# VH-VL binders against Flagellar assembly factor FliW (fliW): the designs that were tried, part 33

Target 1, 154 residues: Flagellar assembly factor FliW (fliW), of Carboxydothermus hydrogenoformans (q3adg3)
Amino acid sequence: MFILRLFSPAFGEIEADESQIFSFPEGLPGFSHLKKFLLIRHRDNSPFFFLIAIDEPEIYFILIEPSRLLADYHVELSCEQQGLLHLSEETPVLSLNIVRIPPEAKEMIINLKAPVVFNLQEKIARQIILDADYPVRYPIPLSKVKEKADAGTK
Below, E stands for the ipSAE of ESMFold2; O stands for the ipSAE of OpenDDE; V2 stands for 0.75 times the mean of E and O plus 0.25 times the DockQ between their complexes.

## First folded at step 19 (VH-VL; framework fv_sonavibart)

Design k32 (from r2 with heavy chain L103F; at its last look DockQ between E and O 0.83; V2 from the best seeds 0.78)
Fold by ESMFold2, look of step 19:
Structure k32 (fold): chain C 154 residues (1-154), chain A 126 residues (1-126), chain B 103 residues (1-103)
Amino acid sequence: as target 1 above (154 residues)
Amino acid sequence: QVQLQQSGPGLVKPSQTLSLTCAISGDSVSSREAAWNWIRQSPSRGLEWLGRTYYRSNWYNDYAESVKSRITINPDTSKNQFSLQLNSVTPEDTAVYYCARDFYESGNYYGAFDIWGQGTMVTVSS
Amino acid sequence: DIQMTQSPSSLSASVGDRVTITCRTSQRINSYLHWYQQKPGKAPKLLIYAVSTLQSGVPSRFSGSGSGTDFTLTISSLQPEDFATYYCQQSDTFGQGTKVEIK
């Protein structure tokens, strides 16, 4: 196990192990030069994650696991997309979506069209644009996030 | 409100260098939430993306393969501008040249061009 | 290499008509599809980004749809000010344009 230390203006000092590091062979759109990211869950029961660029840690993305809030959301990858992620039978995968939280923080806006998909075995990830007709701007009230968290804790 | 204003000569001789500038107002060329592009339009090739420059923690460039050996795009932070230099031009480089900003929405980068300069007609002729 | 073809290359239609413009790529591209309107002597103007999302200030008669290699721009009721050339774009590639003329 290896302890990674980073300083981020948004998060301060961060300690993480190497299992949280993912290779992005093509980076992210608009950030194609960033090939390595640290994935951190916000906290143990949170659906939120942070994706932090290791080489430029002032650059980060807020991600959400939408399956915990949206039962009907399904990520279906084409054969070509599965190949780009080196997916085979039983490969463990994680799918997360970029989210924005407007200043008033009453709603969050989820990009359901383009999830970030992680191969948890090989530690590679890519943002992929789905064929399914999902919106890039999907609002959901923050009260529904707390409602689903409370149901899980009760 | 963001505006892009282009300048540069409209006539360039074959084998010389085409040079254009794009002045930015209402935004910064060093914005981490932007990328600055050159796109040209001609009857024979239509709209053709040429390249971009952008700042994150360093400056980066992406160039279209068709012009990669001849193109340079440079920012000028002190003047809040970015430039196009296209070397060794031929009459096939005759086109209207546009500068454009990539559309960015907090947390998402779509690769659409939401702000365009007014265009500069460049003719390559002896 | 990637080719992006619009259909039709030109059309003539009457005010009030429903107009459909198709953009087709030679292979799938993992990037968003966008639509632009360009009037003579002017720079292109972004209409729709990310397949179906309307840019601010664009009339609701414009809509976009599609996936994979096939995408569509629809004008539900053509207006006189919609005389223009329309372009699709995906990644760093543009379609050849569709010129719309009012009959």
Scores: ipSAE 0.660, ipTM 0.863, lowest interface PAE 1.4, mean pLDDT 88
Fold by OpenDDE, look of step 19:
Structure k32 (fold): chain C 154 residues (1-154), chain A 126 residues (1-126), chain B 103 residues (1-103)
Amino acid sequence: as target 1 above (154 residues)
Amino acid sequence: QVQLQQSGPGLVKPSQTLSLTCAISGDSVSSREAAWNWIRQSPSRGLEWLGRTYYRSNWYNDYAESVKSRITINPDTSKNQFSLQLNSVTPEDTAVYYCARDFYESGNYYGAFDIWGQGTMVTVSS
Amino acid sequence: DIQMTQSPSSLSASVGDRVTITCRTSQRINSYLHWYQQKPGKAPKLLIYAVSTLQSGVPSRFSGSGSGTDFTLTISSLQPEDFATYYCQQSDTFGQGTKVEIK
């Protein structure tokens, strides 16, 4: 079993298996040179994830699973977008959104326009700009997130 | 408030090197939430992106294919500025040159130029 | 190479008019579309980024929409200060511009 060990200034020593490593063939916008990322769930049943650049572990993103918070948010990909991620009807997919959590803020800001979509079978991922008219800045109270996290543990 | 101030000659002879500087105030050239660009504008070619320099864990450069063989963009952290060098200029390089910032917002790179220099008219003439 | 085509290239309008400018790309790319305003002798000014988000300080009469290869900038009620040239941009490519002139 392949185990990845890396040090991130924000997280310290991290150990992960290959199932948590995803290739971003095009990188992420603004970070096109970064092609490999580690995806870690914050806690068991937490809606939060960390996406850590393997080659530059000081670079990381906070992601959230919006489906747990927003009932009316649906990620619909075009055929072309599905093709880019090698998705089929049977492909297990994870869709997460970049979230900004300002220090001591009461609200987090979610980008709903451009989710990061993960092909869990082939371990490839890409941030996709949706055709749907979603905002790049969607504020959510942090209290709402905590309530949902607690409800999921019951 | 973030401001960009351009400087450099407005006249360059053919085959010589065009050199411009963009001084940054209110932000850092090594900011991880920014990239620093050169864009030019002419009646014949419209707005044309030339290239950028930016710092993440290292310094990186992107150049437009049209000028890649002739262009160099360098940051100067000591002076908090970045420069443009365009070699072997021809009359086709005559344009208004702008430095500009594109911004990164907490994990979101939009690719939009939110801050611009005042522009520098550069004429290539013998 | 990605080509961006704006329509119209120019238009004449009056104060209070609704103005619509279209930007079409030659191909669909996974990059945000942005809109700029430029006045003579000045640098372009960012109006809208990421298709529909207003830049700070931009009046609410400006709006953006679209997806795929077709995007639109709308001015709901044209003001005297809005007579200018408008540009769309995606990735590192700009449209040719649309000049909004006084009728």
Scores: ipSAE 0.868, ipTM 0.940, lowest interface PAE 0.6, mean pLDDT 94
ESMFold2 (binder alone), look of step 19: mean pLDDT 91; pTM 0.941

Design k33 (from r2 with light chain S91H; at its last look DockQ between E and O 0.86; V2 from the best seeds 0.81)
Fold by ESMFold2, look of step 19:
Structure k33 (fold): chain C 154 residues (1-154), chain A 126 residues (1-126), chain B 103 residues (1-103)
Amino acid sequence: as target 1 above (154 residues)
Amino acid sequence: QVQLQQSGPGLVKPSQTLSLTCAISGDSVSSREAAWNWIRQSPSRGLEWLGRTYYRSNWYNDYAESVKSRITINPDTSKNQFSLQLNSVTPEDTAVYYCARDLYESGNYYGAFDIWGQGTMVTVSS
Amino acid sequence: DIQMTQSPSSLSASVGDRVTITCRTSQRINSYLHWYQQKPGKAPKLLIYAVSTLQSGVPSRFSGSGSGTDFTLTISSLQPEDFATYYCQQHDTFGQGTKVEIK
């Protein structure tokens, strides 16, 4: 088990192991220079994750697992896109979406068009632009997030 | 509201350096949420992205491969500006040059340019 | 090298016409497709980003669609202020433009 120690202005001192570290070969849009990120689940049973840049930990993204809130949302990758992530039928994968929460807006905005897809075996990830016509700005009330998260514990 | 104002000479001799400046108002050149680009346009080649400069925790540059050996884009935080230098110009560098800002929405960069400077016509000739 | 080709290169239309402009890329790119309008002597203006998302202040008669290597911009009912040149863009590459003129 490898323990990573880093300081983030938003999260303070963080200790994590190698299983939480992902390589981003192309970084993220606007952050192509950042190639390694730490993925942390917010809380047990929370749909939220934080993606923290290891080399510049003041930079982070809020991600959500949409399958727990949006039953009809499906991430379908082309064969070409699966190849970019080294995915096969047996490869464990996690798909998360970038979220913003406007101040005092009581809703969050999800980018459903471009999930961040994680190869959990090889520890690589990329943001993938889906062919499906999902919106890049999908609002959802925060009250629905709480209700769905609580129901998910059942 | 963010605005970009360009300045620089409109005539440059071959083999010399083209230099342009873009002044920013309503935003900071060192904003961790911004990226500052140069794009040029000619009738024969259309719109061409040249490069960008941006600050995150450090300053970074991305340059188009076609000009990478000749281009420099620098911020000036004291004047809230960024510049373009293109060395060893030829008549093929004749174009209207634009500065532009990337569209950003809280963690989402789309690669679109939502704010543009007014443009500077640069002619390279003897 | 990524090439983007718009069709047609120019067209003539009347006020009220439905106008469709296509953009084809030489290969699939893992990036968003955007559309711009440019009038003579002016910088390009962003109309649509991420294929189909309308930029703030852009009239609803503009729409975008497509996926993979084929994308379209549609103006449902052409207005006098819509006579301009339109460009698609993906990543750092632009199409060659489509000039929309009065018939």
Scores: ipSAE 0.710, ipTM 0.880, lowest interface PAE 1.2, mean pLDDT 89
Fold by OpenDDE, look of step 19:
Structure k33 (fold): chain C 154 residues (1-154), chain A 126 residues (1-126), chain B 103 residues (1-103)
Amino acid sequence: as target 1 above (154 residues)
Amino acid sequence: QVQLQQSGPGLVKPSQTLSLTCAISGDSVSSREAAWNWIRQSPSRGLEWLGRTYYRSNWYNDYAESVKSRITINPDTSKNQFSLQLNSVTPEDTAVYYCARDLYESGNYYGAFDIWGQGTMVTVSS
Amino acid sequence: DIQMTQSPSSLSASVGDRVTITCRTSQRINSYLHWYQQKPGKAPKLLIYAVSTLQSGVPSRFSGSGSGTDFTLTISSLQPEDFATYYCQQHDTFGQGTKVEIK
């Protein structure tokens, strides 16, 4: 079993297995040079994830599963977009969105226009710009996230 | 307020090197939330992105394929500026040159340019 | 290489008019489309980013829409200060521009 060990200034020593490593062939906007990332769920049943750059562990993103918070948010990919991620009807997929949580803020800002889509079978991922007219800046109260997290544990 | 101030010669002879500098105020050239670009504009070629430099954990550069063999963009952290060098210029390199910053907002890069220098007209002529 | 075509290349309009500019890309790419305004002797100014988001300080009469390979910039009611050249941009490539002139 392949185990990845890395040190991140924000997280300390991290151990992960191969199943948590994803290739980003095009990187991420502003970070096109970074092609490998570690995906870690914040806690069990938490809607939050960390996406950590393997080559530069100082760089990480906070992701959220919006489907748990927004009932009317649906990620629909075109055939071309599905092709970019080698997706089929049977392919297990995870869709997460980048969030910004300002210090001491009551709200977080989520980009709904461009989710990060993970092919869980081939371990490839890409931030996809949706055709749907979603906002790139959608504010969500942090209290709402806590409520959903608590409800899921009951 | 973030501002970009350009400087450099407006006349260059063919086969020589075009050199420009962009001084940054209100932001850092080594900011992880920024990327610093050179873009030129001419009647014949329109607006053309040339390249960028940016710092994350290291310094990186991206260059347009059209000028990749001739272009160098260098940051100067001591002066909080970045420069453009374009070697072996021809009359086709005559243009208004702009430095510009990538837009960073709410944890996202969009590939847009939100802050621009004043522009520098560079003429390549013997 | 991606090619971006704006239409029209130029148009004449009056104050108060609704103005629509289109940008078509030669291929669909996974990058945001942006719009810039440029006045003579000045650098381009970011107007709209990520297809439809107004840059800070931009009036609400400006709007952007589109997806795939077809995008649109709309000015709902043209003002005197809006006479300029507009450019679309995607993945470090710019359109050829649309000049909005006074009728």
Scores: ipSAE 0.887, ipTM 0.947, lowest interface PAE 0.5, mean pLDDT 94
ESMFold2 (binder alone), look of step 19: mean pLDDT 91; pTM 0.942

Design k34 (from r2 with light chain I29L; at its last fold request DockQ between E and O 0.80; V2 from the best seeds 0.81)
Fold by ESMFold2, look of step 19:
Structure k34 (fold): chain C 154 residues (1-154), chain A 126 residues (1-126), chain B 103 residues (1-103)
Amino acid sequence: as target 1 above (154 residues)
Amino acid sequence: QVQLQQSGPGLVKPSQTLSLTCAISGDSVSSREAAWNWIRQSPSRGLEWLGRTYYRSNWYNDYAESVKSRITINPDTSKNQFSLQLNSVTPEDTAVYYCARDLYESGNYYGAFDIWGQGTMVTVSS
Amino acid sequence: DIQMTQSPSSLSASVGDRVTITCRTSQRLNSYLHWYQQKPGKAPKLLIYAVSTLQSGVPSRFSGSGSGTDFTLTISSLQPEDFATYYCQQSDTFGQGTKVEIK
C-alpha cells in the first residue's frame, strides 16, 4: 500500500494511500480527461467529502452523503448501470452527491439526479444519471445539515 | 452578459481550409468553468457537433470522429476568442456554423449549450 | 452508433393547443437529455436541460420528462411565438428535429 503525496491549493499538502484513490474511467462531465481522484471525508462522521483530481489538484468537488439528511432519497441503479460499475450483490458501494455552496449562502444545492457511485472493492467510480425523477438542483438549508450531523453524532 | 460573435468568410473553394473565429465577451476563453464548441447545421445532416476546446490546468480538445482528421480548434487568450480550422473541405461541408458555450450551473456540467453565436453560413463551391 | 429519433417529424397546431414531442435514443446513455428551440435564421436556443430543468427566461408552459431511452417535451398551451423547430440532444448527438407549424 503506497502513500501518495499531493499538493492542492485548497488543501495544501495531502498524504493518501491506495484505499482513497478511485479510477473514473470516463472522468466527470466537463472533466473527461481527469481519470483519477482522491476521496477524503471532511471530518470523522461528517456527511461531506472532497473529491480531488490527482493530476490537477486545484480541481475538486464537494460531495455529500445524502442518507443522513434525506430519508426518502434512494439510489436505484439499472442492471446496465450496475454492470458499468462492476457491481454484484455483495460489492460494497458508496453513493455521494455533488453539492455547491454559494458564497454567503444559507443553502446548499445538491444534484440528486446524478450521484457519484463508488465501487469500494475495485476502486472505480462513475457519475450515474438516475431514472427516478430527482432534481439536479435541490436546495437544502445548511442549518438542516448541522442539525442532522449533531443528532447523528450522539 | 456572455455573448459570442462569429466572423469569417462565407465562401470557400473545395480542397481549401474553412477558417472561422468566435469572439467572446462577458467571459474568458480560459475560464475553468467553460468549454467552447463548434456545431454546424445542414439540411441533409441537421445539427452536428464538431468539437470543443477548454482549459483546466492545460488546454484540451475533443473532436467528433467524423471530422477528427481535418479539424483544429484553437484558443486565443490575447484576443479572447477561439477558432475553427477545417481542412480539405468539400461541398458536403456546406452548412451554417455556430460557436457555442457549454452550460455550467451550480458546480455541474450538463453537456448542453446555453450560449450560441449568431451563425455563419459557409458555402463550399467551385 | 447512437441514433436519436424525434416524433413526430412535424405537426400542425393552433394557438392554445397542448403539444407533445418525443425523443428516443437507440440505447441508454449515461448523460443528460436537453431540448432546444430554433426559429428560421436563428441559432438554437436552450429550452430545457437535464431532462426537466427550465433554462432561465423560458416560459413555464414548457416542460420536460422521461428517462432511459424515452423523453418528452410538452408545451401546455401553444403561443404564437412557439412556432419553431424543436431538437433534443444527448451527449454529442442531436435529434433530427420536430417542426411545429401553424394549422
Scores: ipSAE 0.737, ipTM 0.889, lowest interface PAE 1.1, mean pLDDT 89
Fold by OpenDDE, fold request of step 20:
Structure k34 (fold): chain C 154 residues (1-154), chain A 126 residues (1-126), chain B 103 residues (1-103)
Amino acid sequence: as target 1 above (154 residues)
Amino acid sequence: QVQLQQSGPGLVKPSQTLSLTCAISGDSVSSREAAWNWIRQSPSRGLEWLGRTYYRSNWYNDYAESVKSRITINPDTSKNQFSLQLNSVTPEDTAVYYCARDLYESGNYYGAFDIWGQGTMVTVSS
Amino acid sequence: DIQMTQSPSSLSASVGDRVTITCRTSQRLNSYLHWYQQKPGKAPKLLIYAVSTLQSGVPSRFSGSGSGTDFTLTISSLQPEDFATYYCQQSDTFGQGTKVEIK
């Protein structure tokens, strides 16, 4: 079994399985040179995840499962978009969204327009810009989540 | 408030190097929440992105394919600025050159440019 | 290379008019579409980013929509200060511009 060990200033020493490593062929916007990321769930049953750049562990993103909070949010990908991720009907998929949680804020801001979609089988992922008219800035009260995810908190 | 101030010569001879500088105020050239671009505009070619430089944990550059062989964008952390060098210029490089910042908002880059320099007209002529 | 085509290249309108500008891309890209306003002698100004989000300070009469390869900028009621050239942009590529002139 392959175990990844890295140090992130925000998280300290991290050990992860290869199953948690995802390739981003195009990287992420603003981080196009970063092609490998580690995906870690914040806590058991937490809607929050951390996406940590393997090559530069200083770089990380906070992701959330908005479907757990927003009943009317549905990620629908076009055939072309599915192709970008090698998705089929049988492909296990995880869809997460970038979220910003300001330290003093009572609300978090979620990008609903562009979820990060993970092919859990092939371990590839992309941020996909949806055709649907979702906002890139969707505020949600932090009170709607059971646990607040802070930067550097596992 | 973030401001970009451009400087450099407005006249360059053919085959010489075009050199411009963009001074940053209100932000850092090495900010992880920024990327710094050069864009030019001419009647013949319209608006054309030339390249960018940005710092994450390392410095990175992206260049447009059309100028990749001739272009260099360098940050200067000591002066909080970044520069453009375009080698072997021809009259086709005559344009208004802009420096610009990538929009960063709510943890996202969008590929948009929210802050622009004032522009510098550069004429390539003998 | 991606090609971006705006329609029309120019138009004449009056104050109060509804103005619609179209931007078509030669291929579908997984990137955001943005709109800029430019006045003579000035740098472009970001109006709308990510298809439909107004940049801070931009009046609500501006709106953006679209998906895939077809996008639109709409000015619901043209104001005197809106006479300018508008550009769409996606993936570091700009449209040729649409000049909005006074009729």
Scores: ipSAE 0.916, ipTM 0.952, lowest interface PAE 0.5, mean pLDDT 95
ESMFold2 (binder alone), look of step 19: mean pLDDT 92; pTM 0.946
OpenDDE, look of step 19: ipSAE 0.886; ipTM 0.947
ESMFold2, fold request of step 20: ipSAE 0.650, 0.705, 0.690; ipTM 0.855, 0.881, 0.878
ESMFold2 (binder alone), fold request of step 20: mean pLDDT 92, 92, 92; pTM 0.946, 0.946, 0.945
OpenDDE, fold request of step 20: ipSAE 0.911, 0.912; ipTM 0.953, 0.954

Design k35 (from r2 with heavy chain S106T; at its last read DockQ between E and O 0.93; V2 from the best seeds 0.84)
Fold by OpenDDE, last read:
Structure k35 (fold): chain C 154 residues (1-154), chain A 126 residues (1-126), chain B 103 residues (1-103)
Amino acid sequence: as target 1 above (154 residues)
Amino acid sequence: QVQLQQSGPGLVKPSQTLSLTCAISGDSVSSREAAWNWIRQSPSRGLEWLGRTYYRSNWYNDYAESVKSRITINPDTSKNQFSLQLNSVTPEDTAVYYCARDLYETGNYYGAFDIWGQGTMVTVSS
Amino acid sequence: DIQMTQSPSSLSASVGDRVTITCRTSQRINSYLHWYQQKPGKAPKLLIYAVSTLQSGVPSRFSGSGSGTDFTLTISSLQPEDFATYYCQQSDTFGQGTKVEIK
């Protein structure tokens, strides 16, 4: 079993399984040169994830699983977009969204327009801009997230 | 408030090097969230992105294919500025040159340019 | 290379008019579309980013829409200060511009 060990200033020493490593062939916007990322869940049953650049572990993103918060949010990918990620109907997929949590903020801002889509089988991922008219700035109270996290633990 | 102030000569001879500087205020050239660009505008070529420099954990540069062999964009952290060098200029390089910042919102990079310098007209002439 | 074509290249309108500018890309790419306003002797100003989000300080009469290869900038009621050239941009490529002139 391959174990990745890295040090992140934000997280300290991290040990992760190879199953948590994803290739981003195109990188991420603003970080096109970074092609490998570690995906870790914040806590058990938490809707939050951290996406950490393996080559530059100082760089990380906070992601959220919107399906747990937004019942009407649906990620629809075009055939071309599916092809880029080698997705089929049978492919296990994880869709997460970049979230901004300003210091001392009562709300977080989610980008619903461009989810990060993970092919869990081939371990490739990409941020995809959806055709649907979703906002890049969707505010959600932090209290709502906490409530959902607590409810999922029961 | 973030501001970009450009400086440099407005006249360059053919085959010489075009050099411009963009001074940053209100932000850092080494901000891990920022990217710093040069864009030019001419009647013949319209608005043309030339390249960018940005810092994450390392310094990176992206250059337009059209000028890749001739262009260098360098940051200067000591002065909080970045520069453009364009070698072997021809009259086709005559344009108004702009420095610009990529729009960023923590975690989100849209590929837009939200802050611009005032522009510098550069004429390539003998 | 992505080609961006704006329509029209120029138009004449009056104050209060609804103005629509289109931007078509030669191919679909996974990048946001943005709109800029430029006045003579000035740098471009970001109006709309990510297809439909208004930049801070931009009046609500401006709106953006579209997907794939077809995008639109709309000015619901043209104001005197809106006479300018507008540009779309995607992935470091700009459209040729649309000049909005006074009728």
Scores: ipSAE 0.905, ipTM 0.951, lowest interface PAE 0.5, mean pLDDT 95
Fold by ESMFold2, fold request of step 20:
Structure k35 (fold): chain C 154 residues (1-154), chain A 126 residues (1-126), chain B 103 residues (1-103)
Amino acid sequence: as target 1 above (154 residues)
Amino acid sequence: QVQLQQSGPGLVKPSQTLSLTCAISGDSVSSREAAWNWIRQSPSRGLEWLGRTYYRSNWYNDYAESVKSRITINPDTSKNQFSLQLNSVTPEDTAVYYCARDLYETGNYYGAFDIWGQGTMVTVSS
Amino acid sequence: DIQMTQSPSSLSASVGDRVTITCRTSQRINSYLHWYQQKPGKAPKLLIYAVSTLQSGVPSRFSGSGSGTDFTLTISSLQPEDFATYYCQQSDTFGQGTKVEIK
């Protein structure tokens, strides 16, 4: 397992291991040429992650783990979508959603329609547009995020 | 607030190069979040996406397969505009040409076009 | 190679009618579906993005739904300003259009 060292204007010097690196075969929408990303959890017990482009580390996304805040949110992938991610029944999977948190904001906006789905075994990921009728703009108070995160630490 | 203003000649002879310009106000052609497109419309082909240019940490271009051998889209950061050059035109390239911006919301790109130029009719004829 | 077919290609309707336009794609693609309105001599105007999200300033009588390969634009009560041509778009492909005319 190798230690990755890189510099990001937003995060400074980052040390991470190779297990945190994911290949995005199609990149992300609007960033199709960025094929490798580093996934870092914000802090212990935080629902937030950062997804940082390895080749252009000034570019990053904020992700949230929706299972910790939204009990009724379910990610159901079609057989075709599972195939694009090389998923089988026992493949460990992580699903995170892109969020937007404006400075000094009291709310965040989650894209529930299109989670970023990670194959944790093969280290590939894609943003997948779900069939379910979820919104691309789902506002949630930041106070609810703090409350759910605190409850999850017990 | 964001506006796109097109300019360029409306008549081009066959085998020549079609050249159009789209001036941007209220945004920057080098915005790390935007993407700048050319789309055309004709009775025979309908609406047809041609290509885009955009800046992230580098400049990138994407071109439609149908025109990739003939198209060039360039930004001009000093004039805050982007251009279309389509080489070796034929009468089948006669269309209304539009420039357009991708809809984006920090970190989310949908592939929709939310801001359009006014359109330029280009006729390819002798 | 993805084909997008709108149905119907044209229709006649009266003010107050409920209008439904469908867009069918030849294959599922991992991209959002959008709807545009275009009036003669004007550029297309984005109405709905990401299947069902109304663009700012678009009246609530417009709605979108669908998934996979089948999508629908609905105008719940047609108004005089709604007589136009409507296009779906997914990825970099547009449907052929649906012209809504006065009956």
Scores: ipSAE 0.751, ipTM 0.893, lowest interface PAE 1.0, mean pLDDT 89
ESMFold2, look of step 19: ipSAE 0.751; ipTM 0.892
ESMFold2 (binder alone), look of step 19: mean pLDDT 91; pTM 0.942
OpenDDE, look of step 19: ipSAE 0.873; ipTM 0.943
ESMFold2, fold request of step 20: ipSAE 0.741, 0.735; ipTM 0.888, 0.889
ESMFold2 (binder alone), fold request of step 20: mean pLDDT 91, 91, 91; pTM 0.940, 0.939, 0.941
OpenDDE, fold request of step 20: ipSAE 0.903, 0.903, 0.903; ipTM 0.950, 0.950, 0.950
ESMFold2, last read: ipSAE 0.725, 0.720, 0.661; ipTM 0.885, 0.883, 0.861
ESMFold2 (binder alone), last read: mean pLDDT 91, 91, 91; pTM 0.941, 0.942, 0.943
OpenDDE, last read: ipSAE 0.897, 0.898; ipTM 0.949, 0.949

